# Ledger of designs, part 24: VH-VL binders against 7-cyano-7-deazaguanine synthase (queC)

Target 1, 227 residues: 7-cyano-7-deazaguanine synthase (queC), of Persephonella marina (c0qst3)
Amino acid sequence: MKQSSSIIILVSGGMDSAALLWLAKKEFDKVYAVSFDYGQKHRVELDFAKKLTEEAGVEEHFIAEVPHLKGIKGSALTDRSVEIPSEEYPEGPPVTTVPMRNLNFLSIAASFADIYEIENIGIGVHSVDSPYPDCRAEFVSAAEAAINASSVMVAKKKNRITVYTPFLGMTKTDVLRIGLELGVPYEKTYSCYRGTIPPCGECATCRQRIEAFRSVGLEDPWFKKER
Below, E stands for the ipSAE of ESMFold2; O stands for the ipSAE of OpenDDE; V2 stands for 0.75 times the mean of E and O plus 0.25 times the DockQ between their complexes.

## First folded at step 9 (VH-VL; framework fv_ucenprubart)

Design n2 (from m5 with heavy chain S30R; at its last look DockQ between E and O 0.72; V2 from the best seeds 0.00; counts 0 for: pae E 5.0 > 2)
Fold by OpenDDE, look of step 9:
Structure n2 (fold): chain C 227 residues (1-227), chain A 124 residues (1-124), chain B 108 residues (1-108)
Amino acid sequence: as target 1 above (227 residues)
Amino acid sequence: QVQLVQSGAEVKKPGASVKVSCKASGFSFRSGYYMAWVRQAPGQGLEWMGFINPSGGSTWYAQKFQGRVTMTRDTSTSTVYMELSSLRSEDTAVYYCARGLYDSEGSHTPFDYWGQGTLVTVSS
Amino acid sequence: EIVLTQSPDFQSVTPKEKVTITCQASQSIGEYLLWYQQKPDQSPKLLIKYASQSFSGVPSRFSGSGSGTDFTLTINSLEAEDAATYYCQQYYSLPPWTFGGGTKVEIK
C-alpha cells in the first residue's frame, strides 16, 4: 500500500506519534517529520523524537520553536508555577491544556508542506471526544480548510493538502495495537508530561500509557519488571 | 540532612546474583528526585549503570547491563535496590547509589549526594 | 555515546599552586557538565554543575569554566586536602551520562 506521495508527520516523541510515524512510513513514499519546542516541561520528548525519526528513516526532521507558547501562563505544561497533577484528566480541558497548540503546530507543519510541496500532514489525534478541543474531528476539518485556503501551493497547483488522522475515533489502546503490529519501538518513546527521566508514572499521560499496555496484556517498557 | 546509606559488602561466586540496597533520608522520593547506580572497579573510573524514578518505579538501564540489572524501590522505606545477576569477576567493584535532581527548569542534574558505596567481590 | 576525555591523567602539584584539569567532549554538550572530587576510599562529591556553578559547600578555590566541547576545572591554590581524583561527567540530552577517565591530583 505504499503511496507515491509525501507526508509530514507531527512527531512529539510520544507513543501515539510514534505509531503514526511508523504507519506513515508504511503508507507513504516520503515521510518528513516536525517536532516543536514550545517551552514544554517535557521538552526531553524532543530528544526521543529525534531518535525515533532517525530510526524510522525520515527524509528530514524539522524542529520548530514556538516561543510565543512559552509565554502562555496557566498551563501546567508551560507554566513552571503550575504543577503537573498526579490525577486522571477531568472530562473538561485539563490544566495541561495549551490553548490552540495543535492549531499552531498544524499551521507550522503546513508551512513546511507548502514549501516542500507535501500534500499530507499527519497528526496523531485519536479521540473524537477528546478533552482537548484541538484534538477533535471538528478541529481537524476546520484546520484543514484553513490550511488549504491559505496555501500558496494549493492556489498555484490547484491541489489539496490533507490532514491525515488515521487514529481518529480510536482509543489509545487501539493505537497501541496498531503500533505493536508495526513494530514501533515503544521503549524509545516518551509520554510523561513532567519531563522526568525516567518517566514519573503519576501524570495522566503516564497512567494512560501504562493502562494501555496493561489492557493488551503487556507491561509498559519503562515500568517493566525485569525479574 | 540528606543521607544515602547502602548495604554492606558482598562476596559472591560467579553466576550468582547480588542485591544492594540504598536507604535514603532527608528527602522524599516524590519531591523531584531520581536515583542512580554507579559502579567503580578497583583502580578504575566511574561507570553509570542506570536510573530509577522512585516515584513511579520506572527505570533506565545502561545498555551494557541490560538484561542483568534490575533496579527497584520501596517507597515505604525510602529504599532503592540494585540487583545484578550472572555475576562475573569483572563485576567486582564498589557500587554507589546517587541522587539526581529534577530542577525547576526541567533539567536532570546528577549527582549531588552519594551513598558510601558497597563493595561487591566476585570470585571463585 | 558522548565521550569525555580528561587531561592530564595525573598531576603532582606543590601546595598553593594552581591546578588546571581539562575535559573535552566528543560533541557539543552546552553547559551540561559536572565535576566531581573523589578522595581515596571515599564516595565522589559534586563540585561543579552546569560547567561553572559551584555546588553548596565547595571551597571558592574550585571553579569551573567552559561550554560546548571544552571545559576546565581550576583549583586556584591547591591545598593538601585537595589530593584526589577528579571526574567530569556530561548529562547532555539522553543517557548515558558518561564520565571522563579521571585526573588524579597528588601533592608534591
Scores: ipSAE 0.787, ipTM 0.899, lowest interface PAE 0.6, mean pLDDT 93
Fold by ESMFold2, look of step 9:
Structure n2 (fold): chain C 227 residues (1-227), chain A 124 residues (1-124), chain B 108 residues (1-108)
Amino acid sequence: as target 1 above (227 residues)
Amino acid sequence: QVQLVQSGAEVKKPGASVKVSCKASGFSFRSGYYMAWVRQAPGQGLEWMGFINPSGGSTWYAQKFQGRVTMTRDTSTSTVYMELSSLRSEDTAVYYCARGLYDSEGSHTPFDYWGQGTLVTVSS
Amino acid sequence: EIVLTQSPDFQSVTPKEKVTITCQASQSIGEYLLWYQQKPDQSPKLLIKYASQSFSGVPSRFSGSGSGTDFTLTINSLEAEDAATYYCQQYYSLPPWTFGGGTKVEIK
């Protein structure tokens, strides 16, 4: 039974957020989306995010700018003097770490939730495959507590705000399988951190995506070969 | 100096396939440049067909050609290929390869160097 | 899909005079516009990128201007070698990156 409640989904244009978006369309009556422009090298993902939200049929898709992150050096995603790695990530936070990215994003999404009285905030984090600390259950719990402590909607005695994280404890392959069953159009998703079109195929996120498709016996739509 | 050298002219019957090559020199296929294909029918303007990222081999085809076009590359010979199947008389055109670099911030130089063109004639 | 409309389709111009070619986009494309020159039986050559930035080796008599939906290529003193067809192309956001229909410039 579909809930008669609302959710705002953080949509990056990637595989995980696309699966979350399609799942949310099945689970919630009203689905909003928010995407973030923080000066990332792969800003083209925002164009893919727009195509995904158009196809899913969201109530509204907000684009929020986070210009303060554009000037931060030392991240391969925002600093052109730092190369995007070709190899798998080393142990610990990778050079692609943007400081407190998901904390910034959840706080902004929470503002929209408060204004539009949206009861749920969805984020497609899964901890098994992620090297980023702001993709972990500990972070999500802390962020949810801070959001509820700050919310005018909660203060008015309306419904509590829930951070919806249905993919925690899953691998990228698990999430892909869910998205395939839901009918996610993966040819309209984008994962490359280098921001090339077509995708580079050699950064860690491209390689992880390609491997996820292979692990379920499929080819990545970007790398299908003629037969 | 960047140079793109294409294979020679082809004459084909309707229903056949054609495969045009484009050999690149003066830059690395691992430099982030893509290779695009553009065609021009006699007396008409330019029409983009699609492109390939030769570093990973990923492709993006124009919707009009989806299902008929295949683009591949051979990194060892610095060559990209465009194959167009189920040819029609309307496919008679000069086919160009071109180099470009895409960046959503507008710093790229799309189609800055072009091959000499390959005439493909489709006639019964 | 973004449509580019070039004007005029054809110009016959006296040497040393100024040539003006326009390109109008069906929606705003910022400054993401290119200009090409194509001589008979040759491939296109890039003249201008980002609406106004000259490509390497392009004579200073060529200049571009505009933003949003209205763009102009100017040849401030036409030379005989400039007789060609000129194309605009937009590269706003994702493909398709469409071309204008062309403007043929001849020497009078």
Scores: ipSAE 0.207, ipTM 0.662, lowest interface PAE 5.0, mean pLDDT 84
ESMFold2 (binder alone), look of step 9: mean pLDDT 88; pTM 0.902

Design n3 (from m5 with light chain S93T L94I; at its last look DockQ between E and O 0.16; V2 from the best seeds 0.00; counts 0 for: pae E 9.9 > 2, placed apart)
Fold by OpenDDE, look of step 9:
Structure n3 (fold): chain C 227 residues (1-227), chain A 124 residues (1-124), chain B 108 residues (1-108)
Amino acid sequence: as target 1 above (227 residues)
Amino acid sequence: QVQLVQSGAEVKKPGASVKVSCKASGFSFSSGYYMAWVRQAPGQGLEWMGFINPSGGSTWYAQKFQGRVTMTRDTSTSTVYMELSSLRSEDTAVYYCARGLYDSEGSHTPFDYWGQGTLVTVSS
Amino acid sequence: EIVLTQSPDFQSVTPKEKVTITCQASQSIGEYLLWYQQKPDQSPKLLIKYASQSFSGVPSRFSGSGSGTDFTLTINSLEAEDAATYYCQQYYTIPPWTFGGGTKVEIK
């Protein structure tokens, strides 16, 4: 039975956020979605996000422009002079890191939550020991605290906004399994950081995605050897 | 000089399969390029069939051809292939390979270079 | 899918005259439109990209304009060698990147 509560989901168009979206649709009564245009090279993911949200049947899908992140230099995702590498992620934050990205995203999502009186914000972070600091449990707790401290809705209604992180502590493969069980149309998801169509298969996110499918005995829909 | 050279004309029976090749030269199979197949029935317009990213091998097929078309690549020979199965008379067409670009601006640009075309005739 | 409608289907034009071909998209596609030239028994050749940018080697008499839903290919002075079928194609966002139906230009 669905919860009578509402949730706004951060949707990128990628496989993890797609799983989150489908899970939210199962668990919550009203699902909203927000996607971000922050000058990312793989901006095409927004188009996938639109298709996913339409198929999932969300109440409303917000597209938020984040122009200040477009000016971030040094990140392979936003800096045109920095190439997205064809290798796995290092131990530390990779070059694909956009500093404070998820903090910005959650803040924006929280604004919508406040106005629409949504008490849940869903984000598809999964690895507790992520190379991205803003994908860790500590970050989530801090962000939630900040959101509640700054929320007009919370101040007036004396309720609480919860950052919903159902995949925290899970592997990418775990998330994939959940999505598969939920019937996520993964062929309609896009995870490539280079933004190429079809996906490049060389960037870290492509490789991780391919490996995740392999680990469950499947081929990535984008990278099938046979048709 | 960029060149795409396709295999020769084919004559097939209904229900058979055809595999057309497209050998690329003058550029490398990298993530900056994607290859497309476009067909043209006699006296008709152009119809997109699908994409292959030759660097990673990912594919995107037009819905119309899903289940019947397979696009592959051989990086060692810089060749892409398009196989169409369960051939029908309606599949009679000239099949073209074409190169698309992914530029540094984050834009996709199809199709700046084309193969010479391969006539596939399907007749009983 | 996005539908491109070309007009007219056919033109018979006297040399040195101006030729105008239009392509209308079923929805806004920004400037993500291409123009191709295809001569008989030849493969298509790219003429214009991003609605108005000429491809390398394309004669200056060819020009493209438009944005959103309405696009135009212009040949300001038709040459005999320009007899061909012209196609527009959209590559807006994700595929399919559909073609127009084509416009055949013949020399009168």
Scores: ipSAE 0.740, ipTM 0.886, lowest interface PAE 0.7, mean pLDDT 93
Fold by ESMFold2, look of step 9:
Structure n3 (fold): chain C 227 residues (1-227), chain A 124 residues (1-124), chain B 108 residues (1-108)
Amino acid sequence: as target 1 above (227 residues)
Amino acid sequence: QVQLVQSGAEVKKPGASVKVSCKASGFSFSSGYYMAWVRQAPGQGLEWMGFINPSGGSTWYAQKFQGRVTMTRDTSTSTVYMELSSLRSEDTAVYYCARGLYDSEGSHTPFDYWGQGTLVTVSS
Amino acid sequence: EIVLTQSPDFQSVTPKEKVTITCQASQSIGEYLLWYQQKPDQSPKLLIKYASQSFSGVPSRFSGSGSGTDFTLTINSLEAEDAATYYCQQYYTIPPWTFGGGTKVEIK
């Protein structure tokens, strides 16, 4: 049942990418990882990503710098003058939106895939609960088409590049259940957009993570409370 | 300038409770800094007790103190509190509050500023 | 729980000599290690963050090194004011963020 192929996984150190990494280790022969340093306030996630990829036993873990995203003003994730809110705003793009983040990330991952002849690019997006336009199915479909149109590997008729999105159409709770069954070490994952240790517990990402654990009758390892 | 000023020394009997205050100045409780509590028994090392995020009041307690410790805050006075119940003689210690934050830019760090300490003595 | 073992427990050192203090973690903690100085009757003061980065205002004679499980604090030329107890602390992953047992440095 395990595919005799390779995949490169976008690993952020968060819950969804960890679940994807463990799933990919089950489904693919060779698993590579790439993580991105784009000046995010929560850069500590890169240290968690490294620990996850070491435990999973990936072939190689690349760290790609994306400094041009660091200089873009107006995002709470990269601009110190913009406060990270305790909740996401319901109207318009969230203030935590880094412009076209996943488009940048997928294009860089596609370069690795093209050069190393990796047939699959894995990203842990799930569109049901996402406030970010670059985490939705319509974006993924467009990105895959652009990647295949641009690929030297595809142009030479070797293989088609597949954007592997096994969590599309799932909730964060659904993804958590999968990860729990796979044995993901959630204590080694990090979700906080403020980049604090401990995680703040108050940003939208922290609250969504806490809610997901509670919905399955568990406490988040980071936010274990008084009984 | 960041300052953490704690309440004065306390003498308590076994079985009582103590509530220590820590007043912060020089930073905002909404800035993402956490307030930690650490104790040090006479002649001994440092022991982490837990912390509170004073912005929203979320708390994390060391397992050893779970059920005995309560951390709260008052944002209007920039003050955090640590209450330890069911005191025993081994709870005699200096109790410190400290400010904590991790930031990969290297401008912030866990436990970068400490209060002066509050001696709590538990004796019959 | 991650245990930090400091050594030595005590050092008595002639002024201007080098002091070396080690901290060993029971498992890898990357560079998530802090060093503190505590003088008698005072609260701890942060010296080193992220294993090797000096905190603001710390004299250049203090330096930190190491990663993984083995860490070192060095005082290259001991001054009289450096007589204190030194603690390491780890902050790897989920609490508790444990401290080492301390190293007392005295002037000989």
Scores: ipSAE 0.006, ipTM 0.526, lowest interface PAE 9.9, mean pLDDT 82
ESMFold2 (binder alone), look of step 9: mean pLDDT 88; pTM 0.889

Design n4 (from m5 with heavy chain S104W; at its last fold request DockQ between E and O 0.73; V2 from the best seeds 0.00; counts 0 for: pae E 4.3 > 2)
Fold by OpenDDE, fold request of step 14:
Structure n4 (fold): chain C 227 residues (1-227), chain A 124 residues (1-124), chain B 108 residues (1-108)
Amino acid sequence: as target 1 above (227 residues)
Amino acid sequence: QVQLVQSGAEVKKPGASVKVSCKASGFSFSSGYYMAWVRQAPGQGLEWMGFINPSGGSTWYAQKFQGRVTMTRDTSTSTVYMELSSLRSEDTAVYYCARGLYDWEGSHTPFDYWGQGTLVTVSS
Amino acid sequence: EIVLTQSPDFQSVTPKEKVTITCQASQSIGEYLLWYQQKPDQSPKLLIKYASQSFSGVPSRFSGSGSGTDFTLTINSLEAEDAATYYCQQYYSLPPWTFGGGTKVEIK
């Protein structure tokens, strides 16, 4: 049964956020979505996010411009001089790290939540041992605390904003299984960090995606021999 | 010099399949390029069929051809293939392979180089 | 899908005259428009990318202009060798990247 509550979901267009979106539609009464243009090389994901949110039937889909992140150098995602590697990510923060990205995203999402009186913010972080610090449980807890401490709505209504992380502690494959059960149209999702159409299949996120599908006995829709 | 050389003309019966090849030279299949197939019926305009990323082999087919078209690549020979099954008379056309580019901005530039075309005739 | 409408379908032009071909998109596509030239029994050749950027090797008499929904290919002074069919193509956002119906230019 749907909860009599509202949620704003961080939607990138990728497979994890798609699963989150479909889960949110199942669990919550009103679902909002927010996507971010932060100068990422794979900006095409925004087009996929639009398609996904339309298909899911969200209340409203916000596209937030994050121009200050466009200026971040050193990250392969935003720095044009740094190539997206074809290798698997080593232990530790990979070159695709955008410092404080998710904190910025949650902060922006929280602004919308505050204005629209939404009490839940959904983010599709899943791996506890993520090489990204801002994808870990400790980060989520700290971010939630900061959001509640800074929210006008919370101060006024004495309610609470919850950061909804249903996939925390799960593997990418686990998340995929959930999405499959929910009927996520994965052929309409995009996970490639290089931003190529069709996806490159060589970057870490492509490889992880392909492996996730393989793990459940399926072929990635992008890489099927026959469609 | 960039060149795309396609296989020769084909004559097929309705219901059959055809596989056209496109060999690329003057550049390598890398993350900077993608290949497209475009066809043109006699006296008609250009029709996009789909894309293939030669690096990983991912594909994007036009909805019209979903289920009938298969695009593949051989990186060792820098060749892409387009197979169209369940051929119909309406599939009679010149089929072109074309090169697209991924630019440094993350955008796509469609087809700067084209193959010479392959005539596929479907007749009973 | 985005529909591109070219105009005119056909025109016969005297050499050295100016030729104007238009392409109208069913929605805004920014500058994500290409122009191709296709001569009889030949493959299409790219002329213009991003609405106004000439491709390498394209004669200066060819120029593209426009943004949003209305685009124009101009041949400043038509040469005999310019007899061909010209196509616009949009590559805005996700596929399909559709083509216009073409404009056939003949020499009088």
Scores: ipSAE 0.848, ipTM 0.918, lowest interface PAE 0.5, mean pLDDT 93
Fold by ESMFold2, look of step 10:
Structure n4 (fold): chain C 227 residues (1-227), chain A 124 residues (1-124), chain B 108 residues (1-108)
Amino acid sequence: as target 1 above (227 residues)
Amino acid sequence: QVQLVQSGAEVKKPGASVKVSCKASGFSFSSGYYMAWVRQAPGQGLEWMGFINPSGGSTWYAQKFQGRVTMTRDTSTSTVYMELSSLRSEDTAVYYCARGLYDWEGSHTPFDYWGQGTLVTVSS
Amino acid sequence: EIVLTQSPDFQSVTPKEKVTITCQASQSIGEYLLWYQQKPDQSPKLLIKYASQSFSGVPSRFSGSGSGTDFTLTINSLEAEDAATYYCQQYYSLPPWTFGGGTKVEIK
C-alpha cells in the first residue's frame, strides 16, 4: 500500500475493471469508484458494478449519467437497429465501438479527481493493439496530458494526476489470472454485450471470457455444459 | 402463439432426483428470452428457483436451491429441463416453467407465459 | 433480498363489492411490481405489470396502483369468477425476483 495515496477507478462491472478494483485496493490507501450510465444494451452491468464496489469497500461509488451517448446511432452497444455480432473480426474497429467512450469517461473521472484531490485515475485497458482506439497507450498518454493541463488541483499543488493502467500489454487471460490471485469474486462480474440475463454465451465478450476461464482450468460461473 | 408444455406428474422417494421438462413453441430460443422455474408447495405460495438463457445455456439459480438444482436445455427440441436432487418431503410441489425477457432499455416482463405445471410428490 | 408482505391473507367478499389487496416491499422498488391471479388447479395469470398497467385481456374491474414500497390491487366489483389467490411479485434490478405470500379471495 502507498503512503496517503488515493485513486478513482472506472468500474464497469466486467472482469477487467473488477481485477483493477481489487488491485487498487491493495495498492492505494483510498479507493473511489465511478461508473457510467449511457443507456448501453448491457446496462445490467451497472448493478453488478454496485455489488463489486460494495464488496471491495470503496470510499465512494459515483454513478455518472452520460445521456448524450444513448442517442448516438451506428453502435451495436447503443443502437437497437445494429445487431450484436456473434463472431470476432480482427480488422478495424468493431461495430461495438461507442465513439470516444473512454475520452468522455476519463474527463468526467478527472472532474471527480480534481474536486476530491485524487492523484490517480485507474482504467482497466489492456491489449496494446486493441481494436478500440481509446484503449491504447497513445490515447492514455494524450488524455493524461490534457487532464494535467486542465486540473486546478495540479495548478495549485504543483503535483500531477497519473492515469494508472497496470494491465496495458496483457491478454484477458493474464488479467484473469491476476484477479484470481487477488480474490476477485467473478460470479459477481458481468461481461455480456447483449445485456441478457443470464448472459448470452455467444457474443465476442462472452466467448473471450469463457475461453479465459478454460485456459486456467476453470469454468465460467455463468456457464454449464450443454446437455 | 406462445405455448409451454410440461412433462407429467412424478412420484419420487426421498433422496432421489427428478427431472421435469418444458417444451416451448411460438418463439425462438435465440431471441434472448429466459426460461424460469417456479414451484408451489400444496397450500403455499410461489418460489422462484432460477432461470436459464436457452440460447447459450447460462444459468442463475436461487440461493436456496444452489447445489441441488440443475437447469439445461436442448435447442434442437426447444425444451428446457429442471433437475432437483436429494429430494425431501418438503420438495413436494407443483413445478412451473415460465418465460420472460429482460428489456435492456427499460422495464422487463419477468414471467409472461407459464406452463401447465408438473406435480412432483416425494413420499416414502 | 426484497421481502413482499401482502395483506390481508384472506378475504370473504359478497359479489359486486370492492376488493382491496395491499403489497408492501421491504425497500423501494419503484414501480417494478406485478400482480398475478391463480385459480385453483391453474397456473398463475398475469393481471397487472409495472404496478398499474393492465395486461392484455384483463377485465377493466382490475386495477393496480402504488410506487416505492406500497402497492394496491383493486377489484372494483367482484364477480364470481374472481374467486382466486392473488400474488404480487417484485422485479427490481437483479434476481431474486420475490413473490408476496398471497391473498385468498372467496365469495361469501
Scores: ipSAE 0.310, ipTM 0.692, lowest interface PAE 4.0, mean pLDDT 84
ESMFold2, look of step 9: ipSAE 0.302; ipTM 0.698
ESMFold2 (binder alone), look of step 9: mean pLDDT 88; pTM 0.900
OpenDDE, look of step 9: ipSAE 0.805; ipTM 0.906
ESMFold2 (binder alone), look of step 10: mean pLDDT 88; pTM 0.895
OpenDDE, look of step 10: ipSAE 0.777; ipTM 0.900
ESMFold2, fold request of step 14: ipSAE 0.280, 0.252, 0.268; ipTM 0.696, 0.692, 0.699
ESMFold2 (binder alone), fold request of step 14: mean pLDDT 88, 88, 88; pTM 0.887, 0.877, 0.895
OpenDDE, fold request of step 14: ipSAE 0.842, 0.846; ipTM 0.915, 0.918

